VH-VL binders against q55578. Designs and how they scored, part 11

Target 1, 249 residues: q55578
Amino acid sequence: MAERIQKLLSQWGIASRRHAEEMILAGRVSVNGKVANLGDKADPQQDFLSVDGKQIKADNRPRDIYLLVNKPRDVLSTCDDPRGRKTVLDLLPQDLQRGKGLHPVGRLDRNSTGALLLTNDGELTLRLTHPRYHLPKTYDVWLEGNPSDEDLEKWRSGMMLDGKKTLPATLEVISENKDQIHLLVTLTEGRNRQIRRLAEELGLTVLKLHRRTIGPLQLHTRGKVLGSGQFRFLSPAEIRLLKKQVNLR
Short names: E, the ipSAE of ESMFold2; O, the ipSAE of OpenDDE; V2, 0.75 times the mean of E and O plus 0.25 times the DockQ between their complexes.

## First folded at step 1 (VH-VL)

Design u09 (framework fv_dusigitumab)
Fold by ESMFold2-Fast, scan of step 1:
Structure u09 (fold): chain C 249 residues (1-249), chain A 122 residues (1-122), chain B 111 residues (1-111)
Amino acid sequence: as target 1 above (249 residues)
Amino acid sequence: QVQLVQSGAEVKKPGASVKVSCKASGYTFTSYYINWVRQATGQGLEWMGWMNPNSGDTGYAQKFQGRVTMTRNTSISTAYMELSSLRSEDTAVYYCARDLTMIVEDYYFDYWGQGTTVTVSS
Amino acid sequence: QSVLTQPPSVSAAPGQKVTISCSGSSSNIGNNFVSWYQQLPGTAPKLLIYDNNKRPSGIPDRFSGSKSGTSATLGITGLQTGDEADYYCGTWDSSLSAEWVFGGGTKLTVL
């Protein structure tokens, strides 16, 4: 079926959507030998797409890739930063940074760390970010202050956020001292900065936020540690489990 | 203390160019982006673009592309904004502003220059 | 062009509370942090609030911010005559022509 050229170039890992549009505007892209204009469509099964005079074949597009990254602080959860700041893609070898269509699934704030999935599988991305699938995510949360049992129970049962009550959360106290508390928080929804905003509603300050797991994906497996700034490929079993949780085969 | 000190007022004729300077002090100049924002008399704030003093890279608002150039001289910690083909509607106060969040996703301007009045008159 | 909508004016008496809204879309406020700026007559803007609800050092706690969905709100309690100023919200717009965008500004008159 016919699709926007910038979408095809992005899906095939040739460029981000933004860069693909720049390439089209520069006259570098053609369809069936005719220079393409922004907004044009092409059917990859019927039409011949070329970049810089080179025909793009279906055989040349990258295979599906699934990576788990342990995102450090001050690295952006984006594949394309107009200011040239360090992004999660910059943590990868050069051959994975460009031409593969890799993008993060969801986002972690600049000051949050931990598990972040990168893939070029657009359908999986769409389903993993869709609230209907309630994929659980577990966080290590360090808070300044001493929340009461009533405060923690209020958080567990759900609180108002953006005019809608949050889903129930699992909260466990890992450790506590006179100045701070370390909680293990499991959420089945991903609203904007949810943990930080709920803590703030209770008068608490988040000192550190680290995502430990995404569904079946863990940063530390079989005694192997995925350290800060490192990445690994998902195993076939992990991919299978992840797809199963969102009704993909 | 962090300071951004801008050049003095300018009066220009239509079709001329103006170059405004912004001298930074009290911090590492190359560690923070410089943004340029203008404000016509009685009007709101209008963002013009950003300049990375470390690399020299820039990003301009589409409205100003082709007319604006943002540069810097790192040896004197000074940023510049040059606007060409001046028209009467370019009469405004031009501000430089420091972007604190150079390596992070959060966006805000924590320090501003005092402003430079540019008047375009025939 | 991304648009952030603010009321053009707001007024209240000394000691009262006032709120200023800033409405946008998913590409700007919905996806990004909001900051607020105060501009006293004849002066450069000054940062009041960053990251939706944080205050820089030196900004009194009577100034507060919040964000819900695609809208942000600046709250001022214990209003003082020195608060008479123009207030602007601002955020990054993540659309294709990514730009920083400001609200149209709100003139606060202290009666």
Scores: ipSAE 0.000, ipTM 0.396, lowest interface PAE 17.4, mean pLDDT 83

Design u10 (framework fv_dusigitumab)
Fold by ESMFold2-Fast, scan of step 1:
Structure u10 (fold): chain C 249 residues (1-249), chain A 123 residues (1-123), chain B 111 residues (1-111)
Amino acid sequence: as target 1 above (249 residues)
Amino acid sequence: QVQLVQSGAEVKKPGASVKVSCKASGYTFTSYDINWVRQATGQGLEWMGWINPNSGNTGYAQKFQGRVTMTRNTSISTAYMELSSLRSEDTAVYYCARGPYDYVWGSYDFDYWGQGTTVTVSS
Amino acid sequence: QSVLTQPPSVSAAPGQKVTISCSGSSSNIGDNYVSWYQQLPGTAPKLLIYGNNKRPSGIPDRFSGSKSGTSATLGITGLQTGDEADYYCGTWDSSLSAYYVFGGGTKLTVL
């Protein structure tokens, strides 16, 4: 049945009824591609609702939430920063920032960019971060310098870091010139600043570090490029693949 | 009102190329993918690929890779599908269709369709 | 080649009920939402059902969808002559890359 838009937004936890009215008056809410007016109605099963250009449908909303973020530089991969600095949650709409239990799965340091999974599914988080279930993660790494084939093989085979040898990694040379090299690095473990520290051990400086994938998750999929600072919900297929990989179901 | 309006029918010889247009109106063009689907006479629907109008990024079905190019012009809210090296089996009606919403993966797969463009490839 | 299997035809009299099946695998129907499309003769397809069981604006409640495991079903009650059309199921296939796949289509004849 058709209901007033502010009631639907309130029932779905997007905003209080009063705040929803303010959002409508500000032109932030659309129904079937047209900006909504206060007093308009929509049928949640029939109509296409969006807020700030993002489609909202009650039937698409999982009980648990799974998001992929393209983390920009200078944003912290944490739920809350005691110093008030910008965090990955600050990239999300207000309704997702608080009260949903969303947290990052693993971390990217402040200077690194790229794929970061956010969820409120605690069991999936525990399994994805458990040493026995680490998914492969792929990184674009730009280095200053010109490593030898022997340097790259040393990295592939594993190197000593904090008294423990790193697991084998896959390294591919994407491009190279006199001063720089672009590598594609795939890891199945996540040790503190691993790529940067291994590069430093080989006398190389990391110029840019970008995480391209997390297991089956990609920053661009089905023609959509997830730009810097943006997020998307995972598809049902992506959620099922992640759960299957960690024997969760 | 959301509308997708396609260019008119084309008749081509084998080996030629065809470029079909799809003009969008009634919504923010850059917020939804445009998908291309074809249908040969008396046959079923066959998905060809998509384009993200915001980024320009594309994905093509393997069968069409190397022969299909999807582009867009955001200033006129128009998407294009160009198919080269045409063969008689490319004779079909070609549809554009609006895809999932950008940044929010909805369950609307193809909620609005163009009227179709008939492409006939004959010697 | 249809990756999703539908019966080629189905028929019934006005006022009756029909169901149209769509069978796939875990990588397509099993992992994804299923949509149904209605194509009247000489027209473009129209979205009839999305998200396994939801109706777009303007679609009467005589049309329903359901999904169980790797199969989906479209139900039509109170058949009308205007329901004569081809019906297609569709979904994404998650194996290797995200390809959209359609069923082979079912021609519904209303006597």
Scores: ipSAE 0.000, ipTM 0.417, lowest interface PAE 13.8, mean pLDDT 82

Design u11 (framework fv_dusigitumab)
Fold by ESMFold2-Fast, scan of step 1:
Structure u11 (fold): chain C 249 residues (1-249), chain A 124 residues (1-124), chain B 111 residues (1-111)
Amino acid sequence: as target 1 above (249 residues)
Amino acid sequence: QVQLVQSGAEVKKPGASVKVSCKASGYTFTGYDINWVRQATGQGLEWMGWMNPNSGETGYAQKFQGRVTMTRNTSISTAYMELSSLRSEDTAVYYCARSEYQLLYGYDDAFDIWGQGTTVTVSS
Amino acid sequence: QSVLTQPPSVSAAPGQKVTISCSGSSSNIGNDYVSWYQQLPGTAPKLLIYDNNKRPSGIPDRFSGSKSGTSATLGITGLQTGDEADYYCGTWDSSLYAGVVFGGGTKLTVL
């Protein structure tokens, strides 16, 4: 089956989709000896792909790596930044920054903090980011304002955003006073600025956004804390749980 | 080199539509959002919206909802902004500008590369 | 009016320093990064500062930015005649008018 070249390079852990596209545009990728163009497809069973004149063989693919990062503020959820700003890869030892195909699974905006998965397992990435699989994520959300119970229930039930009702969310009030509220929000979808935009619709401003969990992955386990800017490898059990949630072995 | 080149000046009558183009070169077109910003003579900058060239996703400023449409053609690395139901108050220079869309719940609001501008005059 | 407040004009002599303020609220400057743009007469704006205080490649270090609470400041030292321009601050606003907002602009005159 033929697939987009950038998808194949990403699935094989050679590059993220964005970097694969940049490599294609730079003329660095060939299919069956012919320079590829963005949008081209290849069948991995019948065609052979080359990068910089070297054929991509199974032996040349990086080993599967799975990392959990506690993303600090002012770090970009990307593998590369043309303006030289700090990225999540810059939080890793140098040997993990290059040649491994590591990329973030989904994103946290630069002002947001917390749990972010990095991997070079392209198939897992595609499934974890696909809306179909409804992977739950929990967020600590600090809001300026004083929402009514009715407003919070609207958020829980779903609100209109870009012409489509949002999926039901779980909201728990952790603490509140007349000026601010701290919510624990669980979402099973990710739309552009969803938490911030829904808060705005209710007349609230997000002061701080921290992602606490991604599915079974947690920053804090019994007796151990993953601090800001730190990373850890996932356990085999965590990897199995993630794969199971998206029907992978 | 990295640049955005816009289409030429337009003169329109009230009630007409105008479609401005913005051709990108020197970078991966699908890797950056294209924003549209306008400026009336002697006035300040006014943001109209953003468009993601990879997904086609858009976000428009409330003032322009229902009148603006932002699209792209990735085969020719070109972004478009169409503004309908033109009024004399729409007379302005219209700019396209590049930003990064690395934010999960938004986009980068720093515009590092700008087009040269397209003057749109609406006269009766 | 503009959502972000800037003084309409500032002036100083060559070699002096000038600061341009930009005042907002918790929904914009208080919650997001500030960028600054220079617009020379008859030209498109040019990015001077992003992420509150960072300079793009090619912008001299006499341009600086800072942010405190709901206000931001652009500083220009060693003022030159070529700095005569309009200066705009910009940021994301998360309130009712979600999107990018700009200040009203400040005309810098180098006397």
Scores: ipSAE 0.000, ipTM 0.430, lowest interface PAE 16.6, mean pLDDT 83

Design u12 (framework fv_dusigitumab)
Fold by ESMFold2-Fast, scan of step 1:
Structure u12 (fold): chain C 249 residues (1-249), chain A 127 residues (1-127), chain B 111 residues (1-111)
Amino acid sequence: as target 1 above (249 residues)
Amino acid sequence: QVQLVQSGAEVKKPGASVKVSCKASGYTFTSYDINWVRQATGQGLEWMGWMNPNSGNTGYAQKFQGRVTMTRNTSISTAYMELSSLRSEDTAVYYCARVRGYSYGYTHYYYYGMDVWGQGTTVTVSS
Amino acid sequence: QSVLTQPPSVSAAPGQKVTISCSGSSSNIGNNYVSWYQQLPGTAPKLLIYDNNKRPSGIPDRFSGSKSGTSATLGITGLQTGDEADYYCGTWDSSLSAGYVFGGGTKLTVL
């Protein structure tokens, strides 16, 4: 039976219904070789849908998978790399690297390490990356130098970045010496390179950035440490907590 | 090693049915579509259809609609293609092939190429 | 008959270059990614190119692909006698129910 294209794309886990509508308006979706318009319908048994020139097939969708990776340095947070550099998918067994739809939820820079969620649940991904859900993320940050109490309070209260003040952050001093300071930073928003850029605004250099947690997800659960370059499946309890955090069943 | 192994040659009479098997190993059987392609002697490749081993859903080329049935048994990682009402024109080598899909953010699944092929099954239809 | 048109044959000498064309329409090549397959005599086809211009692991860089509009091209440089085979283009046709289509095939003879 014929259905609205955005409904099909949403049912197929390609995008939320709203994001699918944006893709259609952007001219990225085609039906039977013709660019689709918002409001168009397609019959999945009679018609073929394409996004960005690639054919989509809903019934190729594998079972939902949720993995936590401890990303090492020099590994890219992407599904593929045109230049053939090592990606987070390369850390997984071969049977999980392709055909499953696994992708990272958000990004960590090549030089950043730590907690990174991989899943093929597109709706969960969209919601976890949306700033409205204020999912807290905790980072170990090593800085060169010794910032003043005033500098740290400025960071906690929020600083101007790209014409908008950043949300309040939690900063705790873990340790310090004459040359370096180790901070624990908790953010409820994920603006582009936020920690590094705020440090730069204060005249500080980030030596190391490590994401310790993503919401309820921890790299080191009681009785088991997830080492660098390793991954684990999320428990059913962790999946339920993540979904609850973003108002999903 | 990733591999598809097909059943042996078949000789059938006109009007009979033939069922070819294709056993997968070395990968997760339910994660990739199985396509069926045939080739008559000295002729080109002709696509027959696809089968999703996870859902059991199928799509058949219009020419074969009503005569072909594609199924699988996930417990033994085996795909099947059954062609009924055989005619002499159905004499061909029948191949199964895996479609290597890929995806990126938002779980987009895209087809690209048939990357692993079975060795082929010769089906001869003669009286 | 095939919906994608290839020349029936091409030939060149060892070490030379050859190109094989594949012509279709907006519903197939124009809107979908093209793959290329090599079939050596007596064997199953082998994937050479996918997503218009990408090589699977193990395929030498002397094989290349390109697509422009409703046409695709397979390029082979440094021809070797072992390249003598039939070559097929293939893609999905958005106008057909669940339809993958192959070109008619091109026999490459290495002189």
Scores: ipSAE 0.000, ipTM 0.395, lowest interface PAE 17.4, mean pLDDT 82

Design u13 (framework fv_dusigitumab)
Fold by ESMFold2-Fast, scan of step 1:
Structure u13 (fold): chain C 249 residues (1-249), chain A 121 residues (1-121), chain B 111 residues (1-111)
Amino acid sequence: as target 1 above (249 residues)
Amino acid sequence: QVQLVQSGAEVKKPGASVKVSCKASGYTFTSYDINWVRQATGQGLEWMGWMNPYSGNTGYAQKFQGRVTMTRNTSISTAYMELSSLRSEDTAVYYCARGIEYSDFYYFDYWGQGTTVTVSS
Amino acid sequence: QSVLTQPPSVSAAPGQKVTISCSGSSSDIGNNYVSWYQQLPGTAPKLLIYEDNKRPSGIPDRFSGSKSGTSATLGITGLQTGDEADYYCGTWDSSLTAGHVFGGGTKLTVL
């Protein structure tokens, strides 16, 4: 049977159900050349559905897209911000911001920077964010002061966070001076603000937090520098390797 | 298709233990946490803990630590919650629920039908 | 674990709109996404809203969620008699007594 228009628009990644409803109310959606009303239904195989004068067919759904973004500070890793702040989608050209269903895979908080994957591949997103698959992520962490070897070993072996012990982490000292230490931290799980909260539990202050890698994806390579606020498409090889890491084709 | 089916009602005496089961179907059992939530008579929802069916790891609400044990049997896609040293205040409906974990959120998308546990002398 | 604060009850007539608030702290709502659950009399809770404002398939767009700071809100428009239920907000508590925490619940009566 035919489906409600807002459901079709949501399924195709054109808008969330709420935004689709708003688009219908604004008269932006038509079925067979007639402006649609809330509650109207359409069969995408039989009917001509259009948004802002552009015809949408079942075979005109967005292609799978995979982008790596170097998230700057003060940009939110969400698609929509109720307070109207800048989001990672705002870093993209307009044709990628709307109608593609792009969303960030996981999250970096507002004050954190670095590698963030954007895709419209829901299955890949589910696997990459699920703790079962243990996809490693590597972070550059600058801490105030000089933590003891005991503090660092406690972090490496795992600490209580949200009532659940963290998985073992790899910590390498990149450099240190009398005022701060620069660590390279590799995690196989992504819990809410994990690095900052573990540092705080040890009485340490995180000065900067930058995600360098997501599994096989590297933010900077010898022949290619992805600067702050920039994005690039993933290569077919990167996509294949990323899918292989989470047992997906 | 996703279903969580719980065991039947239990009546227990104070000091006894009760073990509630939750059989999962319609998805890969080891891919999602099972959480336990109870609702005492006339009260709201109270989270008890989570159990990771892949690893067997658990995390319990502090109020229940020492009295609750959450386990699973992966061969039959079944989760268990055992509560010991029962008191009359433990009279409640006990729910299992599937947890969705992403990097920065946790919610329950499917719930069992509930198991009524009555503790009376 | 701290219980999130919800009004114990709200009421309105069919066709009207209501909002249900959920107030917490920086360690729970302020730090984590909020979900909402509907519990019809005699039934198990059902997921209504997740990630602050998203609806699962099958939940009508009359239901909406929002979050600002340490408070979340569930909105219901075009009230129907079938909406009469208990509503619970929920989130993770990131403090030392860490775990999932629910609101005290709000009984919605459709007059």
Scores: ipSAE 0.000, ipTM 0.384, lowest interface PAE 16.6, mean pLDDT 82

## First folded at step 2 (VH-VL; framework fv_pimurutamab)

Design p09a (at its last look DockQ between E and O 0.09; V2 from the best seeds 0.00; counts 0 for: pae E 9.6 > 2, placed apart)
Fold by ESMFold2, look of step 2:
Structure p09a (fold): chain C 249 residues (1-249), chain A 124 residues (1-124), chain B 107 residues (1-107)
Amino acid sequence: as target 1 above (249 residues)
Amino acid sequence: EVQLVESGGGLVQPGGSLRLSCAASGFSFSSYGVHWVRQAPGKGLEWLGVIWAGGSTDYGNEFTSRFTISRDNAKNSLYLQMNSLRAEDTAVYYCARSKYYGSGSYFTRYFDYWGQGTMVTVSS
Amino acid sequence: EIVLTQSPATLSLSPGERATLSCRASQDVSSYIHWYQQKPGQAPRLLIKDASNRATGIPARFSGSGSGTDFTLTISSLEPEDFAVYYCQQRSNYPYTFGGGTKVEIK
């Protein structure tokens, strides 16, 4: 069936949607021998779609891939970095790094660690990152400072961030010493640098931030430990649970 | 009033599996982190792990591969699944509730109620 | 992981004597040490919270002190029911850990 060209290029692992739009505007994409315009549609089963003179063949669509990565510190959670810095794709075997259409679902800051989903399933990515779908994510947060219980309750109930109140969150104090506190935080939204910014608003400094879980996905289960910088494929059960959470059955 | 009662202990052969239960009553079970702690005969206390009120788990370093903690809030029950049991796993297994308290800038967490324990014997 | 070292392993004393039990942490835990008492065949009982705060119902003869890495449990005058094993436990960092225990026994 005919679909927008930038979506097709993303599905075939050629470029992100935004990069594909840039390629179209630059005249690099052709449909049936004619240079395509932004907004044009094509059907790889019926049309000759090409990028830089190379045909996009209907039977070369990559299989759906779902990976969980334990992102280490100082690795970017992006598809590509124009400055050549290390990205999460560099953690993968060469055959997965390009040509498969893999992209991160959501982001972790460069200095954050933990669970990051990589997939080429664009519909799942759209659902998981959309504010309407409140996929819970759980973080270990080490803070410097001495928050009151009242400060933590303000965070739990919601705080103003960029003019909009944050959704309720779960905060559980795991441990404390005189200058530091370790929280387990569960959020159902992913606003820009939310944990770090809310901590800063409360006068706290984030020392370390580690994402434990993304919905049903856990880094450590029943004798299986996914170490820093390692990845694994999702099980069929995990994929089903994840899709159920965002109504994709 | 607050009670924690362990069950499911017994004699098991090396390499076997065993599931321990801890039945809770007299408090809002779903609001608490609950822990497993063991004690080999004549030895000290060893923390095994916890399942927090939100369902996340944490384990002592030696137990992440063979032991699984779970909870069923509808049944007010905590579970410990132990696999690939060894002679050194012979111990009394306790469940314990951790109480969290925060007021102003003061926070604390401590084990305020313990079960009486259930004995697991792994015979080689 | 924070290691707690208790000393002595065994303390042999008579009723009426003063007992002093030590707990040393492998790193700074501020005042975040709890003390538990365990009698034979029983579960542990909380004595002292956060180095120096007696738990509800604990007699005044029990006191705790210390901060940083060095902590002390003192029983000012031993009573017969105080002959038991005592454990320190840190709550400063996850995972929580226990000391090896100090057995207070009758001389």
Scores: ipSAE 0.006, ipTM 0.524, lowest interface PAE 9.6, mean pLDDT 86
Fold by OpenDDE, look of step 2:
Structure p09a (fold): chain C 249 residues (1-249), chain A 124 residues (1-124), chain B 107 residues (1-107)
Amino acid sequence: as target 1 above (249 residues)
Amino acid sequence: EVQLVESGGGLVQPGGSLRLSCAASGFSFSSYGVHWVRQAPGKGLEWLGVIWAGGSTDYGNEFTSRFTISRDNAKNSLYLQMNSLRAEDTAVYYCARSKYYGSGSYFTRYFDYWGQGTMVTVSS
Amino acid sequence: EIVLTQSPATLSLSPGERATLSCRASQDVSSYIHWYQQKPGQAPRLLIKDASNRATGIPARFSGSGSGTDFTLTISSLEPEDFAVYYCQQRSNYPYTFGGGTKVEIK
């Protein structure tokens, strides 16, 4: 079936749809030897697509890969670090580290641990990182100190951050002692260091932050335990659920 | 209005078992830790244990093997399963909500609301 | 466990008199001491939080002081309704523990 060229390029991990459009407009993309125009369609089974004079073969494209990683501390949520620090890709076998186009979807800061999605599906990445699609994410949060009922309610109802009120959050107290409290926090947005910043706003210090879930993805499920530094492939069901949440079919 | 109501107390023989319930209303039950505290006739208060909002539990050392605390958030209910009951377990059993307060490194918990208690009598 | 010792066991006073109740901890509990009042046939009621903070609705005649191991509950002038048993409680360490109580009775 013929599809828009920018869609095909995006699906093949060549470029985002937007960038693909730019490439097309720039005359970089050709179909069967002819320069493609914006709006053109191609059948990946019948037509030959080329970018910058190099033929793109559908059969040679990397398969879509979806990985759930339990990111450990001191590992960066990036594909490459100029400083040579360990990245989440370093947690993967060599055959997955290069050539597959795997990248993290979203970010966990260096000091945070837990669930992180890696994929080479650019379309899914775009959707999952778009503000329009808010997947709920649950965190284990260990705080030094103890918030008041009022403070917790503020957190639950939303707090001002960077001039914008945060979305309502779910906060559940899991455990406590004289020195710290353990909360289960569920967010439906992903603002930069949101939990840590909100804690700071309340005069609390985050001791440990661990992301437990990303939408339908869970680090620990019945029969599946993903330890620190480990990864697994998503099940077909998980992939379907994930795509469904962002209106991808 | 915050309310806690204990039930399930009664007469039981030594070695028997009993399950107490505490029905909560007037607040977000699932967001709070709830405790069991008992008081033998004419005696002081004794902390038995707690179940936190997340479902984790802590017990007094002497109760860990015989007592189990659980909760059903959907029913706003707290439970205390007592096994291998002894005469010395005769007491009024209270459920209590813990409130917390603090900022920064300051951390505290206290019991701000209590039920009326339910009497358990262990006797042959 | 942390043992809280309350003294005296019984305090006999008349209305209008000052009551001083002591709670001593077996180890340093910082300010993590709370006071409760219990009247006959009733559940305990929170009086003082964190050694010195009156709970909501508690009359000004009730005050708490102390830190570390020695704590005091003071009733500046006893009212008839104040005759009850008073308990201190610590949450510094698990398990939580209560003192043995002080009964304030009418002389």
Scores: ipSAE 0.032, ipTM 0.579, lowest interface PAE 4.5, mean pLDDT 90
ESMFold2 (binder alone), look of step 2: mean pLDDT 88; pTM 0.899

